# Ledger of designs, part 40: VH-VL binders against q9h9l3

Target 1, 176 residues: q9h9l3
Amino acid sequence: PRKMVAIDCEMVGTGPKGHVSSLARCSIVNYNGDVLYDEYILPPCHIVDYRTRWSGIRKQHMVNATPFKIARGQILKILTGKIVVGHAIHNDFKALQYFHPKSLTRDTSHIPPLNRKADCPENATMSLKHLTKKLLNRDIQVGKSGHSSVEDAQATMELYKLVEVEWEEHLARNPP

## First folded at step 19 (VH-VL)

Design x45
Fold by OpenDDE, fold request of step 23:
Parts: sequence; structure tokens; C-alpha cells
Structure x45 (fold): chain C 176 residues (1-176), chain A 122 residues (1-122), chain B 107 residues (1-107)
Amino acid sequence: as target 1 above (176 residues)
Amino acid sequence: QVQLVESGGGVVQPGRSLRLDCKASGFTFSTYGMHWVRQAPGKGLEWVAVIRYDGRYTYYADSVKGRFTISRDNSKNTLFLQMNSLRAEDTAVYYCAKGTYRYDYTGYFDYWGQGTLVTVSS
Amino acid sequence: EIVLTQSPATLSLSPGERATLSCRASQSVDSYLAWYQQKPGQAPRLLIYDASDRATGIPARFSGSGSGTDFTLTISSLEPEDFAVYYCQQSYDWPYTFGQGTKVEIK
């Protein structure tokens, strides 16, 4: 249980039309919600769209941002060997150009017991914001300032804790 | 309620050093960026420096870069400004200001302290 | 750095009148513009952020508008406590900068 971390990443738009999602911030918290990693990250390509209303990333965040290659190394070092919890985590791993073992991955957007607890369809993909409000009575991603990957990672971990015992038992019986 | 209390101001000679403290309360200090903003007597506002919630990101105005250091002790809910090589033009009321957004160091200043006066004169 | 120029330097009005303050940026700051109020002997107070959003506890008579390079702070009907100096501030890029201020004084 203590070998568990939660991750949330923010992405900006790069490429000719800004359609490429590039990592611009990554936050990792431990089981207790303590921040283990939180860095702004400089994509290797020019940023076309900061997507600020969603990402929370602004131009001035990139001035001393950590180059992607360096950040990636730091992040992977933290994640290696851990159970990694995230929401729609495939997007985070894609942005990191990294894939964590499925057996060590927990995606809160695909946990039927969590949806059930929130009175949502078990096979539906619910937003982190919705689940957090419903189950934790907490508002995240409020306003126009964009997301906070730290808050989102913390919320993700707390949500998982609600179903941890049940889900870990399920996974033990049904290994991915 | 949010409260910021600056201290450490005073009269110093040019070339000397001075450290300002800002004691924060009424909010989770360790989750907000903090700023210093100064105001020379009878003049406007000048942004001085910012530090992220964990101290890992800092930025300075060119006028103080290399001379001033912003830091914080989250265990004591205290923000610091170490001012070295002080100049006459550093004379100002120095305000501690809270960043607007949690876990961010950009944006605006939603709460201010009462300020502390620093006078640099021979 | 981005230079913010406020106008007018001084605005003399009576209570109940409408006040219109301008802030012009040397380059686009999108909507990353705030307005502050400062009374004599006091610290500044945030009024408006993101060009048009009122800070918590700010009366509805204060409103902000604009984007890019031209911004306006409007006080629909001046109250006695509104006579003060007003500053605009951009958060688009480092270093953060303020306008030189507009003094709203009683006529």
C-alpha cells in the first residue's frame, strides 16, 4: 500500500496545428497526498497552444521549466516499481512516452466499484471532477485558471483509497 | 482570515544587508506562491520577487537580481527576503503578497501585508 | 518588460458619479490583467483579475473590461470610500509590472 503513488500531468499543444499533446507539468504524490514531484516541463517543440483554461499552464511557467528529457528521467525513477494511480492515466503515460506495467497501474476512470459508489454507470467514464465532488465533496478544477495537477493527483489518490481493498482483491483474482 | 505580517524593516547604510520576514496565517501557506512587492515613498508599485509553494521556483525583478534572495520556511509559515548590497533606490515599503492560485506561482496578489519600511541612506 | 500606462493621472469626481480608468499595455497581455485599489497608508487591495473577474468581497459597482492591450476599470457610482489610487498589473510575463496609477480624488 505504501508502494503506491498517484500521478497527474498537464499537457500543452505542440506541432504545426497544436494537436500534439506535450507534457508541460507533472505532479506525483504519495499515499498520504504528499508531493513527491511537481515540475513544469519544457516540451522539445514550440508550444502553439498552452490550453491554459484546461492545463493551467502559462507562458511564464516555461521560463525555467525542466527540459522534457530530464524531467522524464526524474519521473520514471519515481514510478519504477510502484503501483501508479491515475485518472485516464493512459494520457499521462502517452505524454511521458512511457508505459507502466498494467499489473502495477490503477486507473480511477476504469474502476467499476468506484463508479458504483458514486451512483454512476459502472462502465461509464466519469470525470475526475465529478467523482471528486460526488465522493469527496470537494471541488477541483474550479474557475478559469485551469487544472492543478497536484490537486488532481491528490484527489485521484483519495478516490482510489475508497475502493482500494475491494479493487486490489478483484485484481488479485483477475490479473490484468 | 488571511493575515500577512511583515517585519525586519529599518534604516541601513548603502552596501549593508537586511532580512525581511513575513508571517502568514489564515490559509495553507505551504500551498501558495508568495511575492514581494515594494513601493518607494510617494511612488507606484514594483514587483520584486516570487517563490513557489515549495521554494523550487523563484523569479526576480532585474533591479534586485543577484542582490536579493526570496525564500520560505513552510514549517513556520514564514516568507523571507534577504537583501544584500542595498542601494538608496531600494528604499521602499516592502509588502508580502499572497499568490492567487493554489500550487501555482503566477497570477495576482489577492492578499497583502501591511508592509515594512526599508530606508537605505548614508 | 511590458509597460502599462494608465490614464488619466488624476480623476476628480463627486460621489455618485461614474469613474472610468484606462490601462494600456505596450504589448498584448491577453486577459492577464488585474486592478488594485490603494488608500493612503494602506496596502493595495485586489479588485479585478483576469481583466473582468471581481475578487472576493468586491462590490458590484466595480467592473473590468478589455483584452489585449486596452483595459478599463469602471466604478459605476462612486462611494466615499472609493477615492484612492488605482493600479493595473499584468501577469502575462515576467517581470510582473504595474501601471503608474490613477488617483481618483474628490472634486
Scores: ipSAE 0.933, ipTM 0.960, lowest interface PAE 0.5, mean pLDDT 96
Fold by ESMFold2, last read:
Structure x45 (fold): chain C 176 residues (1-176), chain A 122 residues (1-122), chain B 107 residues (1-107)
Amino acid sequence: as target 1 above (176 residues)
Amino acid sequence: QVQLVESGGGVVQPGRSLRLDCKASGFTFSTYGMHWVRQAPGKGLEWVAVIRYDGRYTYYADSVKGRFTISRDNSKNTLFLQMNSLRAEDTAVYYCAKGTYRYDYTGYFDYWGQGTLVTVSS
Amino acid sequence: EIVLTQSPATLSLSPGERATLSCRASQSVDSYLAWYQQKPGQAPRLLIYDASDRATGIPARFSGSGSGTDFTLTISSLEPEDFAVYYCQQSYDWPYTFGQGTKVEIK
């Protein structure tokens, strides 16, 4: 039986005008929502915009942060061989400079049965905040202090569990 | 109801050590950063140290760095402050304080304990 | 480190009056500024965080304003229980620091 984890990342702005998204926090939880990994990550280049309103990252977090190369190695070791659940997970993999096998990837932003449970269009891209409020009766990403990648990863796993049996059977019949 | 109860204060000689405990209840201790803040008699407040919800990240005021160690045991809902090489200037009421944000260690102090007095004198 | 200077040191007022307390930072702290109330023999109590947001259970007569280097705590109409010492605290940079306090006392 293949193990499953959920991941969420927070990004800061690097490069010209801070438009490049670089990894600054990564949180990974197991099936039960227990934290397996939660580190602040120092991008290899200058941070132009912490994007704190959304990322929750401040310069204080970078003081003892793990260098990107080291953190990436740690994270990929955890992800290898596992079903990885995320929300709009392409952005997380891009920040990690990594491509996880599509057959082992689950994206809660694009699961038709999940949208159906939320009374949303089946092929629409829905926000994590919206799905979590609708299906779990929880408010996440509240206020101006930024997102919690731990809380977001936990919510993502809980959402996937609502449709896990149906969706895993669908994927078995329809391999990506 | 959030409660923070400090213990371990007392009178000690300069150069000696003391450990403070803070027992927490009424919230999920393992998801919040925790702080120590002190107040010398008749004086203002001084932030001492912080530890993240999982113990992975800490930071110290310069006045205590290298002498004090903050730690926590999430299985017992307890925060600790190990104070070594105590000086007269460390005489203060020491408060345990809860951080405002889950899964972080930056921010403010929304709940405080009653404080425990540490007196360093010869 | 960031120094917070509070003024006045003492504010002597009567119940029902408006209190205005100032906190000036030695450098910009953006909006990472909190206000605490402390009564004799008690622990501090969070009033305002992020410059202007009231903490849970804090009456509407308390309000905070400002950004950058200049911050104000206003108590619109003093109640008997509001006579205390007030501290500002920044969380912009390590180490976190407090102002020296403003004592609000009954005239």
Scores: ipSAE 0.827, ipTM 0.919, lowest interface PAE 0.8, mean pLDDT 94

Design x46
Fold by OpenDDE, fold request of step 20:
Structure x46 (fold): chain C 176 residues (1-176), chain A 122 residues (1-122), chain B 107 residues (1-107)
Amino acid sequence: as target 1 above (176 residues)
Amino acid sequence: QVQLVESGGGVVQPGRSLRLDCKASGFTFSTYGMHWVRQAPGKGLEWVAVIRYDGRYTYYADSVKGRFTISRDNSKNTLFLQMNSLRAEDTAVYYCAKGTYRYDYTGYFDYWGQGTLVTVSS
Amino acid sequence: EIVLTQSPATLSLSPGERATLSCRASQSVDSYLAWYQQKPGQAPRLLIYDASERATGIPARFSGSGSGTDFTLTISSLEPEDFAVYYCQQSHNWPYTFGQGTKVEIK
């Protein structure tokens, strides 16, 4: 359990129409919810859409943001060898241009026991916000200020901990 | 309830140094950005500096860059402003202000301390 | 830096009247604008953020509107406790800046 970290990333829009999702913030927390990494990240291309309503990223965050290549190296160093927990984590890895081993990946958006615990269909994809409210009685992503990747990562870890034993046993019997 | 209490103000001569403290309570201090805002006597408000929840990001107004340092001790729920090379124009009431958004240092100031007066005079 | 200009400098009104305060930015701040109230000898108090969102505990008579460069704070019906100085503040760019203030005084 102590080899687990939770990750959440915020993306902004780059490219001619802002349709490319580029990493702009990454937060990593340990099993206890302590922040191991939390940096604003400067994409290699001009930001067209900050997507602030969702990402929480503002222009002033980019003034001294860490260049993507540097940040990526820092993040990968943290993730290497760890069980990485995330929600819809494929988006985070895509933004990082990184693929973590499937056997070491835990996606809380695809854990049937977690959905069952939340009285949701086991094969449905539920939002982090919904699961957090139902299972942790906590409100995240409130308001119009955008998400907090730290809070989201913490919530993700806490959700996983609710089903950790059951799910790890399942994975042991059914390796991905 | 959120409470911010500034201390350390006083009368100092130009060129001297002074450190202000701000003791926070009523919220999870270690998860919010904190600001200093000052107000010269009979004048308006001037933003001075910001520090992120973990101290890794700081920004300053040009008027204080190189002279003032914002810092924090989360274990003591205390915000600091080290003021060096003080000038007459630094004379003001200095307010400690809480950032509005958790784990962010941008935005607004939803809670303020009572302020502490710093007077720089020969 | 972004300069915020408030108008009028002084607004003399009677209790019960409508107060309209303006804040103009030298460049667009989108909706990243707040309004503060400050009474003599007191710290400022956040009234409005994101141009139109009321802060916690703020009476409904206070409302904010605008986007880009032109913003307005409206007090629908002035109460005796509303006579104070009001500041606008932008959070669009570093450094954060305030307007010079509008004094709402009793007529």
Scores: ipSAE 0.931, ipTM 0.959, lowest interface PAE 0.5, mean pLDDT 96
Fold by ESMFold2, fold request of step 20:
Structure x46 (fold): chain C 176 residues (1-176), chain A 122 residues (1-122), chain B 107 residues (1-107)
Amino acid sequence: as target 1 above (176 residues)
Amino acid sequence: QVQLVESGGGVVQPGRSLRLDCKASGFTFSTYGMHWVRQAPGKGLEWVAVIRYDGRYTYYADSVKGRFTISRDNSKNTLFLQMNSLRAEDTAVYYCAKGTYRYDYTGYFDYWGQGTLVTVSS
Amino acid sequence: EIVLTQSPATLSLSPGERATLSCRASQSVDSYLAWYQQKPGQAPRLLIYDASERATGIPARFSGSGSGTDFTLTISSLEPEDFAVYYCQQSHNWPYTFGQGTKVEIK
């Protein structure tokens, strides 16, 4: 009954030696994969390590990026009251400095029926790249140019759809 | 087959305006960044501007900032360059170029149109 | 902005010879460098991106190398269709810039 969205974030390194992960891009797609939000986000602290090989974030992206405080407000308005799907979604919420209700959170890295469909151990933590290749016959996160948070969010939604009926029924019977 | 077709070039006096169009086909236009690159007669290539796949981010070469506006209409698979306050040094062949990466606007130019000539002369 | 200086301005060679084209950046561009080929009356064509990656459909005789400030395009054995102008382009930072070109012509 609730609207469902998928989210993916890219992080850069801030703080001492670039070890702190700070939000630098956030992409949100609807159930059909249409882009609802896709912004580069300027961390409040100096960027020490762009982590471009994984994040896809370059200094060019930051020139006109939205300040974190403003972007966070925009993102939270979209997420409020919705079922939010992500992959290892704890990391995304941590970067947003936000806690979404567990009953409205879906994490494709921890859905046993999804692992079963991929012929993986049900309790294993599987990468988005692996699940997407196995179940959607699609390559994401290809090459050295970094990840696309839009593609990753879209893949995450499509993966969830494969188990949506079974998993939603399971959660209804086993409320978190 | 990726194709980019520029149009709208011509001869204009300094201080006037022109709009260039670039029709795209053979790829999902709405997922790629797009660029304009120009080449003065007998000279090298000069990058002009970029626009992200969704139009939300742009950047311009210093030589055209404040005079040129890049835009796109994804429903028509069309890229635009509005050129105002034209100067003699804007005389060039203008190429429409496709960015290499989906859902980004950084990178390189993997497909180019054949260009349209803009001549600014008094 | 980042200035790319290509050398030589003109390279006169015969078919079958090895061509070596240089591009030097005024500051590090890491590996964010591409090479393009342009023939008279035609649009440029992407040959190499990310310093060393061949674009789709580009023959193996084209190779790129280098990082930081010094980059090389090598054509291992020139064919008649390779006589053209070659440009390097950096995507390290705004604004994107091109080198001034190297003309490879038949001797």
Scores: ipSAE 0.821, ipTM 0.918, lowest interface PAE 0.9, mean pLDDT 93
Fold by ESMFold2, fold request of step 20:
Order: sequence, then structure tokens, then C-alpha cells
Structure x46 (fold): chain C 176 residues (1-176), chain A 122 residues (1-122), chain B 107 residues (1-107)
Amino acid sequence: as target 1 above (176 residues)
Amino acid sequence: QVQLVESGGGVVQPGRSLRLDCKASGFTFSTYGMHWVRQAPGKGLEWVAVIRYDGRYTYYADSVKGRFTISRDNSKNTLFLQMNSLRAEDTAVYYCAKGTYRYDYTGYFDYWGQGTLVTVSS
Amino acid sequence: EIVLTQSPATLSLSPGERATLSCRASQSVDSYLAWYQQKPGQAPRLLIYDASERATGIPARFSGSGSGTDFTLTISSLEPEDFAVYYCQQSHNWPYTFGQGTKVEIK
């Protein structure tokens, strides 16, 4: 079986009025939740809005941050050939300017069996915070200091494990 | 209960080196940033350096940059400060301090050790 | 670097009185300011962070306020254990800096 990792990214605002989301942190954990990668990333464009309340990113983090192009290369080397788990993972791949094979992608925001376990509508898009509270009895993303991409990636992997056998069998029967 | 215990202080001559250790317990050391803060006798507090939970990011006060190296061994729950080319103005009590936020290295210092005295004199 | 100037240098008060300590920054630190208490022979203790948030286990008589360049620590009714030196600290920019301290002593 193929190696599995979970990813979570934090974005800051660039472009006009800070409306463009640019990668500023990326965390990758293995199946057991051990940190494989956790870097602050300097966007190629001027940061207009750190979005710190949600991103947890401050200008201090950008001092000695890895330039985007270098960080992207490091991240893609880790992701290549692996099953990548994320929550609303399309946003992470968009920020990375990267396409991961759909057959190797798992998105905990769109797994009906996971919603069912949480007593949520199977077709609903549930937040990571909500699923984590309901299914893992943990609070993440607490307070105004912002999200931890490490904690979020770890929670994402734990959530996937709850449905891994069922969902992998489903995907085998229904290749993307 | 969170405990931080510094060791390795002593009297040394200018130009010499010392290494300080800080043994941590009562929290998950490997998920928090750690700091050194010093206090010269009869003086206020001066921040010295920080290291992220995983050791990947550090920052130093200008007064020590190039002479001091902060490091950690998460398998031993131990923070280090290697102090080279010591000067009289480095004389201080050195405190080990825990950062406030998990998986970060910015912020404040919510728990402190009792400090270890470093005296640099002839 | 950001200089923090505390006033007054010494505050002489009696138990039960209100103490008001000031910290002024040389440039805006937004709300990235903390207050610490230090008693003789002891390590500092975090009281307030993010300008106004009480740290774990800190009594309600301690409160912080302010933003930008002007910050205040208030002790609503001094207890005997509150006579100590108080430091402010900013985490807005590297390097982190402390104020020079305000000594709160018995009149």
C-alpha cells in the first residue's frame, strides 16, 4: 500500500485589497501524525493582509521564510507518489500551484461516510473544526491567535483514519 | 506542572565559552518554541534568542548574534545555549522560558525557569 | 528596535490601593504586549498577554489595556503579594524587548 500524508496550508492576502490567497505556511504529517514538513513560506508578491486571526501568520514569520519557489519544490517532492489527505484540499493545491492525481487525493470535507459518523448530512461541506470536535472530541482553531497548520493536518489524518477502510474500498470500486 | 531547570552557569574569563542546559518537564516540549532571556545583576530583562518547537527557526538579539547558538534536543526535553566569546556584559542570570503557542516561535513567555548565573570576569 | 518606556519608575502604595502602571512604545506594537511580575530572587511570571488577556491562574484584580503605543496595567486592589517589579514586553518585531520596569513598593 501507498504511503499516506496529510497536508494543511495557511494563506495570507496578496494582490488588490489583499483578496488573493497566497501560501505562507505548509505543514505535512505522516500517517502517525509526525511532522514531515513545516515551513513558513514567503509569497512572491507583497503581503497586504496577514489574515493573522485565521492564518496565525505574522510578519515575524516571514523573516527567514523559505521563498515560494523553493518551498514548492520541497513540498512537491514529499507529495509525489503519495496519497495526500486534506480538508477542502483544492485550496491547498491552488495555493501550491499544483495538481495532485485525483486517485491519490482524499478530501475530508467531501467524504459522505465521515459526515454520517458525525451525524451530519452526507452531502454537506463540514468544517474541520466541527468534524474534529464531534468525532475526536478535540478543540482546534481556538482563540484569535490563528490556526495551527500542524494541528489541522494532524486532525485531518485522524479523521480520515475513521473511514479509511470504507472509503478506500469505495474508491477502488469507483475510480475517480 | 510545568518545570524548567537551567544548569551550566558559572564564572568564566572573557573570551571563553559556556553551555547552558534547560531541562523541561510537565508539558509536551517538542510542540513549543523556547526562549532564553537574561537579567544582568540589578538590571531589567533582555531577550536573547528563540528556537521553534522543531529547531527549524531561530532568531537572536543583536548583542549575541554570531557568538551564541540556541539549540534543542526534543528526545531529551532539553534546550541549550552555547555561549562563545563571552564578554563582561554577558554577565547575567539566564532564564529558560517556554513560548505561549504550540507549533510556533513568536509570542510571549508563559513559564520560566529559576535561572542560572553566568559571571564573566577576570 | 522598539523601546518600551515604563512609568513611573517606582510606585509607592498601600495594600488595598489601585495601582496604575504605564508602558509606552517608541512605535506601534499593535496589541502585541505582555506584562510580567518579578519578585526578588524569583523568575518573572506572565500576567497579561495580547495587551489585555489574563494568563492562566492570574487573579481578576490584574487587568491590561491599550493598543498601539500606550499600554496600562491596573491592579484594582493591591494585595501584599503584589509588591514587586513589573515589566512590559513587546512581541511585535524582532528583537523582542522589555521595558525597564516599574517597582511597586509598600508606602
Scores: ipSAE 0.816, ipTM 0.915, lowest interface PAE 0.9, mean pLDDT 93
Fold by OpenDDE, look of step 19:
Structure x46 (fold): chain C 176 residues (1-176), chain A 122 residues (1-122), chain B 107 residues (1-107)
Amino acid sequence: as target 1 above (176 residues)
Amino acid sequence: QVQLVESGGGVVQPGRSLRLDCKASGFTFSTYGMHWVRQAPGKGLEWVAVIRYDGRYTYYADSVKGRFTISRDNSKNTLFLQMNSLRAEDTAVYYCAKGTYRYDYTGYFDYWGQGTLVTVSS
Amino acid sequence: EIVLTQSPATLSLSPGERATLSCRASQSVDSYLAWYQQKPGQAPRLLIYDASERATGIPARFSGSGSGTDFTLTISSLEPEDFAVYYCQQSHNWPYTFGQGTKVEIK
């Protein structure tokens, strides 16, 4: 079987009025939740809005942050050939300016069996926080300190593992 | 309960080296940033250094930069401070302190050790 | 570095009285300000973080307020165990820095 990793990225606001979402942190964990990658990343453009309440990113994180181009190369090296699990992962890939094959992508925000297990509408888009609380009885993204991409990646992987067998069978019958 | 226990303090002459240890328990050590903070006798608190949960990021106060090295062994739940080229002004109680946020080495210090005294004198 | 200046240096009060401690930053620290209590021979204890959030186990009589450059720690009614030295600390920029401390002593 292919190796599986989970990814979560934090973005800050750049460009005019901070409307551009730029990668500022990326965390990747393996199937067991072990951290494979966790770096703060320096966007190529000036940060206008750290979005700290959500991103958890602060100015002091950027002092020794890895330049985006370098980080991107490191991340892509890890992701290549892997099944990549994420939540609303299209945002992460967008921030990375990277395309991962659909057949190797698992988005926990679009897995009906997962929603069903959480007593949510199958076609609804539920938050990672909600699913994690409901299915793992764990609180993430608590407080005003913002998200932890490591915790979010770990939670995402654990959520997927709950429906892995069923979903992989479904995908085998219905390849994207 | 969270517990931090410093050791390694003592009396040393200027120019000598000393290593401090901090043994952590009661929390997942490998997921928190750790700090050293010192306090000269009868004086206030001075932040010394920080190390991220995985050791990938470290920062130092200018007063110790180039002389002190913060490190950790997560397998042993131990934080270290290697102090080289010690000076009289390094005389202080050295506290290890736990970072407040999981997987984030920034923020505050929610738990402290009892401290270990380092005296640098000729 | 960001310099934190606390005032007053010493505050002499009686049990039951209200204590107001100030911390001023040389530049804005947003809300990244904490307060610590230290008793003689003991390590500091976190009281308030993010300017106004009480740490776990901290009595309700302790409260923090402020943002930017001006911060206040308030003890609504002093208990005998509250007489100690109090430090503010900023986590806005490296290096982290502390105020010089305010001693709250019994009158």
Scores: ipSAE 0.919, ipTM 0.955, lowest interface PAE 0.5, mean pLDDT 96

Design x46
Fold by OpenDDE, fold request of step 20:
Structure x46 (fold): chain C 176 residues (1-176), chain A 122 residues (1-122), chain B 107 residues (1-107)
Amino acid sequence: as target 1 above (176 residues)
Amino acid sequence: QVQLVESGGGVVQPGRSLRLDCKASGFTFSTYGMHWVRQAPGKGLEWVAVIRYDGRYTYYADSVKGRFTISRDNSKNTLFLQMNSLRAEDTAVYYCAKGTYRYDYTGYFDYWGQGTLVTVSS
Amino acid sequence: EIVLTQSPATLSLSPGERATLSCRASQSVDSYLAWYQQKPGQAPRLLIYDASERATGIPARFSGSGSGTDFTLTISSLEPEDFAVYYCQQSHNWPYTFGQGTKVEIK
């Protein structure tokens, strides 16, 4: 079987008004939740909005942050050839300026069996926080300190594991 | 309950080395940043160093940079401070302090050990 | 580095009185400011973080306020166990720094 990893990224605001979402942290965990990659990343442009309340990114994190170009190379090396699990993962890939093959992508925000298991509408987009609480009885993204991409990636992987068998069978019958 | 226990303090001559240990329990040690903070006798608090949960990020106060090394062994729930080229002004109680936020190394110190005394004297 | 200056150096009060402690930063630290309490022979204890958030288990009589460069720790009604040294600490920039402390002593 192919190796599976989960990814979660945090973004900050760049550009004249801070409307550009730039990668500032990326965390990748393996199937067991072990951290494979966790780096703070320096965007190529000046950060206008750290979005700390949401991203958890602070100015201190950028002091020795890995330049985006370098980080991107490191991350892509890890992701290549793997099944990549994420939540609303299109945002992560966009920030990475990278597109992973659809057949090797798993987005927990678009898995109807997962929503069903959580007693949510199958075609609704539920938050990672909500699904994690409902299905794993775990609180993530608590407080005002912002998100932890490591915790979010771990939660994402655990959520996917709940529906992995069913969903993989579905995908096999219905390739994207 | 969170518990931090420092050890390794003692009396040393200037120029010598000393290693402090901090044994952690009551929380998932491998997921928190850890700090050293020191306090000279009768003086205030001075931040010394920080290390991220995985040891990949460290930062030091200028007063100890190049002489002190912060490290950790997550398999043993232990934080270390290697102190080289000790000076009289390094005399202090050294506290091990837990970082506030999981998988972060910034912020505050929500739990402290009782400290271990390091005396640098000729 | 960011210098934190606390005032007053010593505050002499009686139990039941209101204590107001100040911490001024040499530059803005936004809300990245904490307060610690230290009693003789003990390790510091976190009281307030993010300028105004009370740490777990801290009595309601402790409150923090302020942003930018000026911060205040208030003890609404001093209890006997509150007589100690109080430190502010900024986490806005490396290196992290503490104020020199304010001693709250019994009058």
Scores: ipSAE 0.930, ipTM 0.959, lowest interface PAE 0.5, mean pLDDT 96
Fold by ESMFold2, fold request of step 20:
Structure x46 (fold): chain C 176 residues (1-176), chain A 122 residues (1-122), chain B 107 residues (1-107)
Amino acid sequence: as target 1 above (176 residues)
Amino acid sequence: QVQLVESGGGVVQPGRSLRLDCKASGFTFSTYGMHWVRQAPGKGLEWVAVIRYDGRYTYYADSVKGRFTISRDNSKNTLFLQMNSLRAEDTAVYYCAKGTYRYDYTGYFDYWGQGTLVTVSS
Amino acid sequence: EIVLTQSPATLSLSPGERATLSCRASQSVDSYLAWYQQKPGQAPRLLIYDASERATGIPARFSGSGSGTDFTLTISSLEPEDFAVYYCQQSHNWPYTFGQGTKVEIK
């Protein structure tokens, strides 16, 4: 059976007026929530806006950060051939400049059975924070110091496990 | 009950080495950054070094860079400070300190040990 | 390196009085500033972090304010156990630095 990992990324603003989202942290956990990868990543372009309130990234983190091209190579070796779970995961793949096979991608922001368990509209896009509080009784992304990509990846995996059997069967019946 | 217990302090001659240990309990050691902070007798506080929860990132004060090495063993809930080429100005009480934020190594020090005295003198 | 200058060096007051301690940074540290209390022979204790947030278990008489370069610790009504040395610390940039301390002593 295929191995499963969860990923979460934090982005900073680059380009004119900081409008471009560039990868600055990536965390990958295994099925049990153990950290497989957690690196600060130096974007190839100048950082205009650290977006720290949301990203949790500060200039201190960039001092010893891994250059984007090297980090991308490390991350893709981990993801290749695996089922990858994320929340709004297309944003993570965009920041990685990478496409993962749709058949091996799981997005907790688009799983109707998960929304149903949370007493949310089945086709609504629900935040990771909301689903985690409702279904796991955990608070993530608390305070004003920004998000933890490790905590977010761990929460994403735990959420997926709640619907894993049902959703894997659905995908087998409805191949993307 | 968070507890941090330092050990390994003592009197040593200049140029010698010493290793400090800090045993942690009462919290999930492997998810927090850890720091060393020192205080010379009768003086103020000086930050020495930090290590991230997983050991992958460290940073040192200029005064100790190249001579001191911070490390950790998460399987034993223990933080270390290897101090080489000791000088008289390294004489201080050394405190082990827990970082405030999970899965980070920036921030503040919410729990401290009681310290271990290192005296460097002829 | 960010230098933190505390004033006054010594603050002589009586129990029940209000104490106001100052910390000035050599450059902006935004709100990345903490205050610690240290009694003789003891480790420091975190009082305030992020300029104004009280740490767990810290009495309400302690409060912090300020941002940028100018910060204040206020003890609204001094208790006998509050006579100690107080340090500010910034976490805005490497290396982390402390102020030189303000001693609060009995008048």
Scores: ipSAE 0.828, ipTM 0.920, lowest interface PAE 0.8, mean pLDDT 93

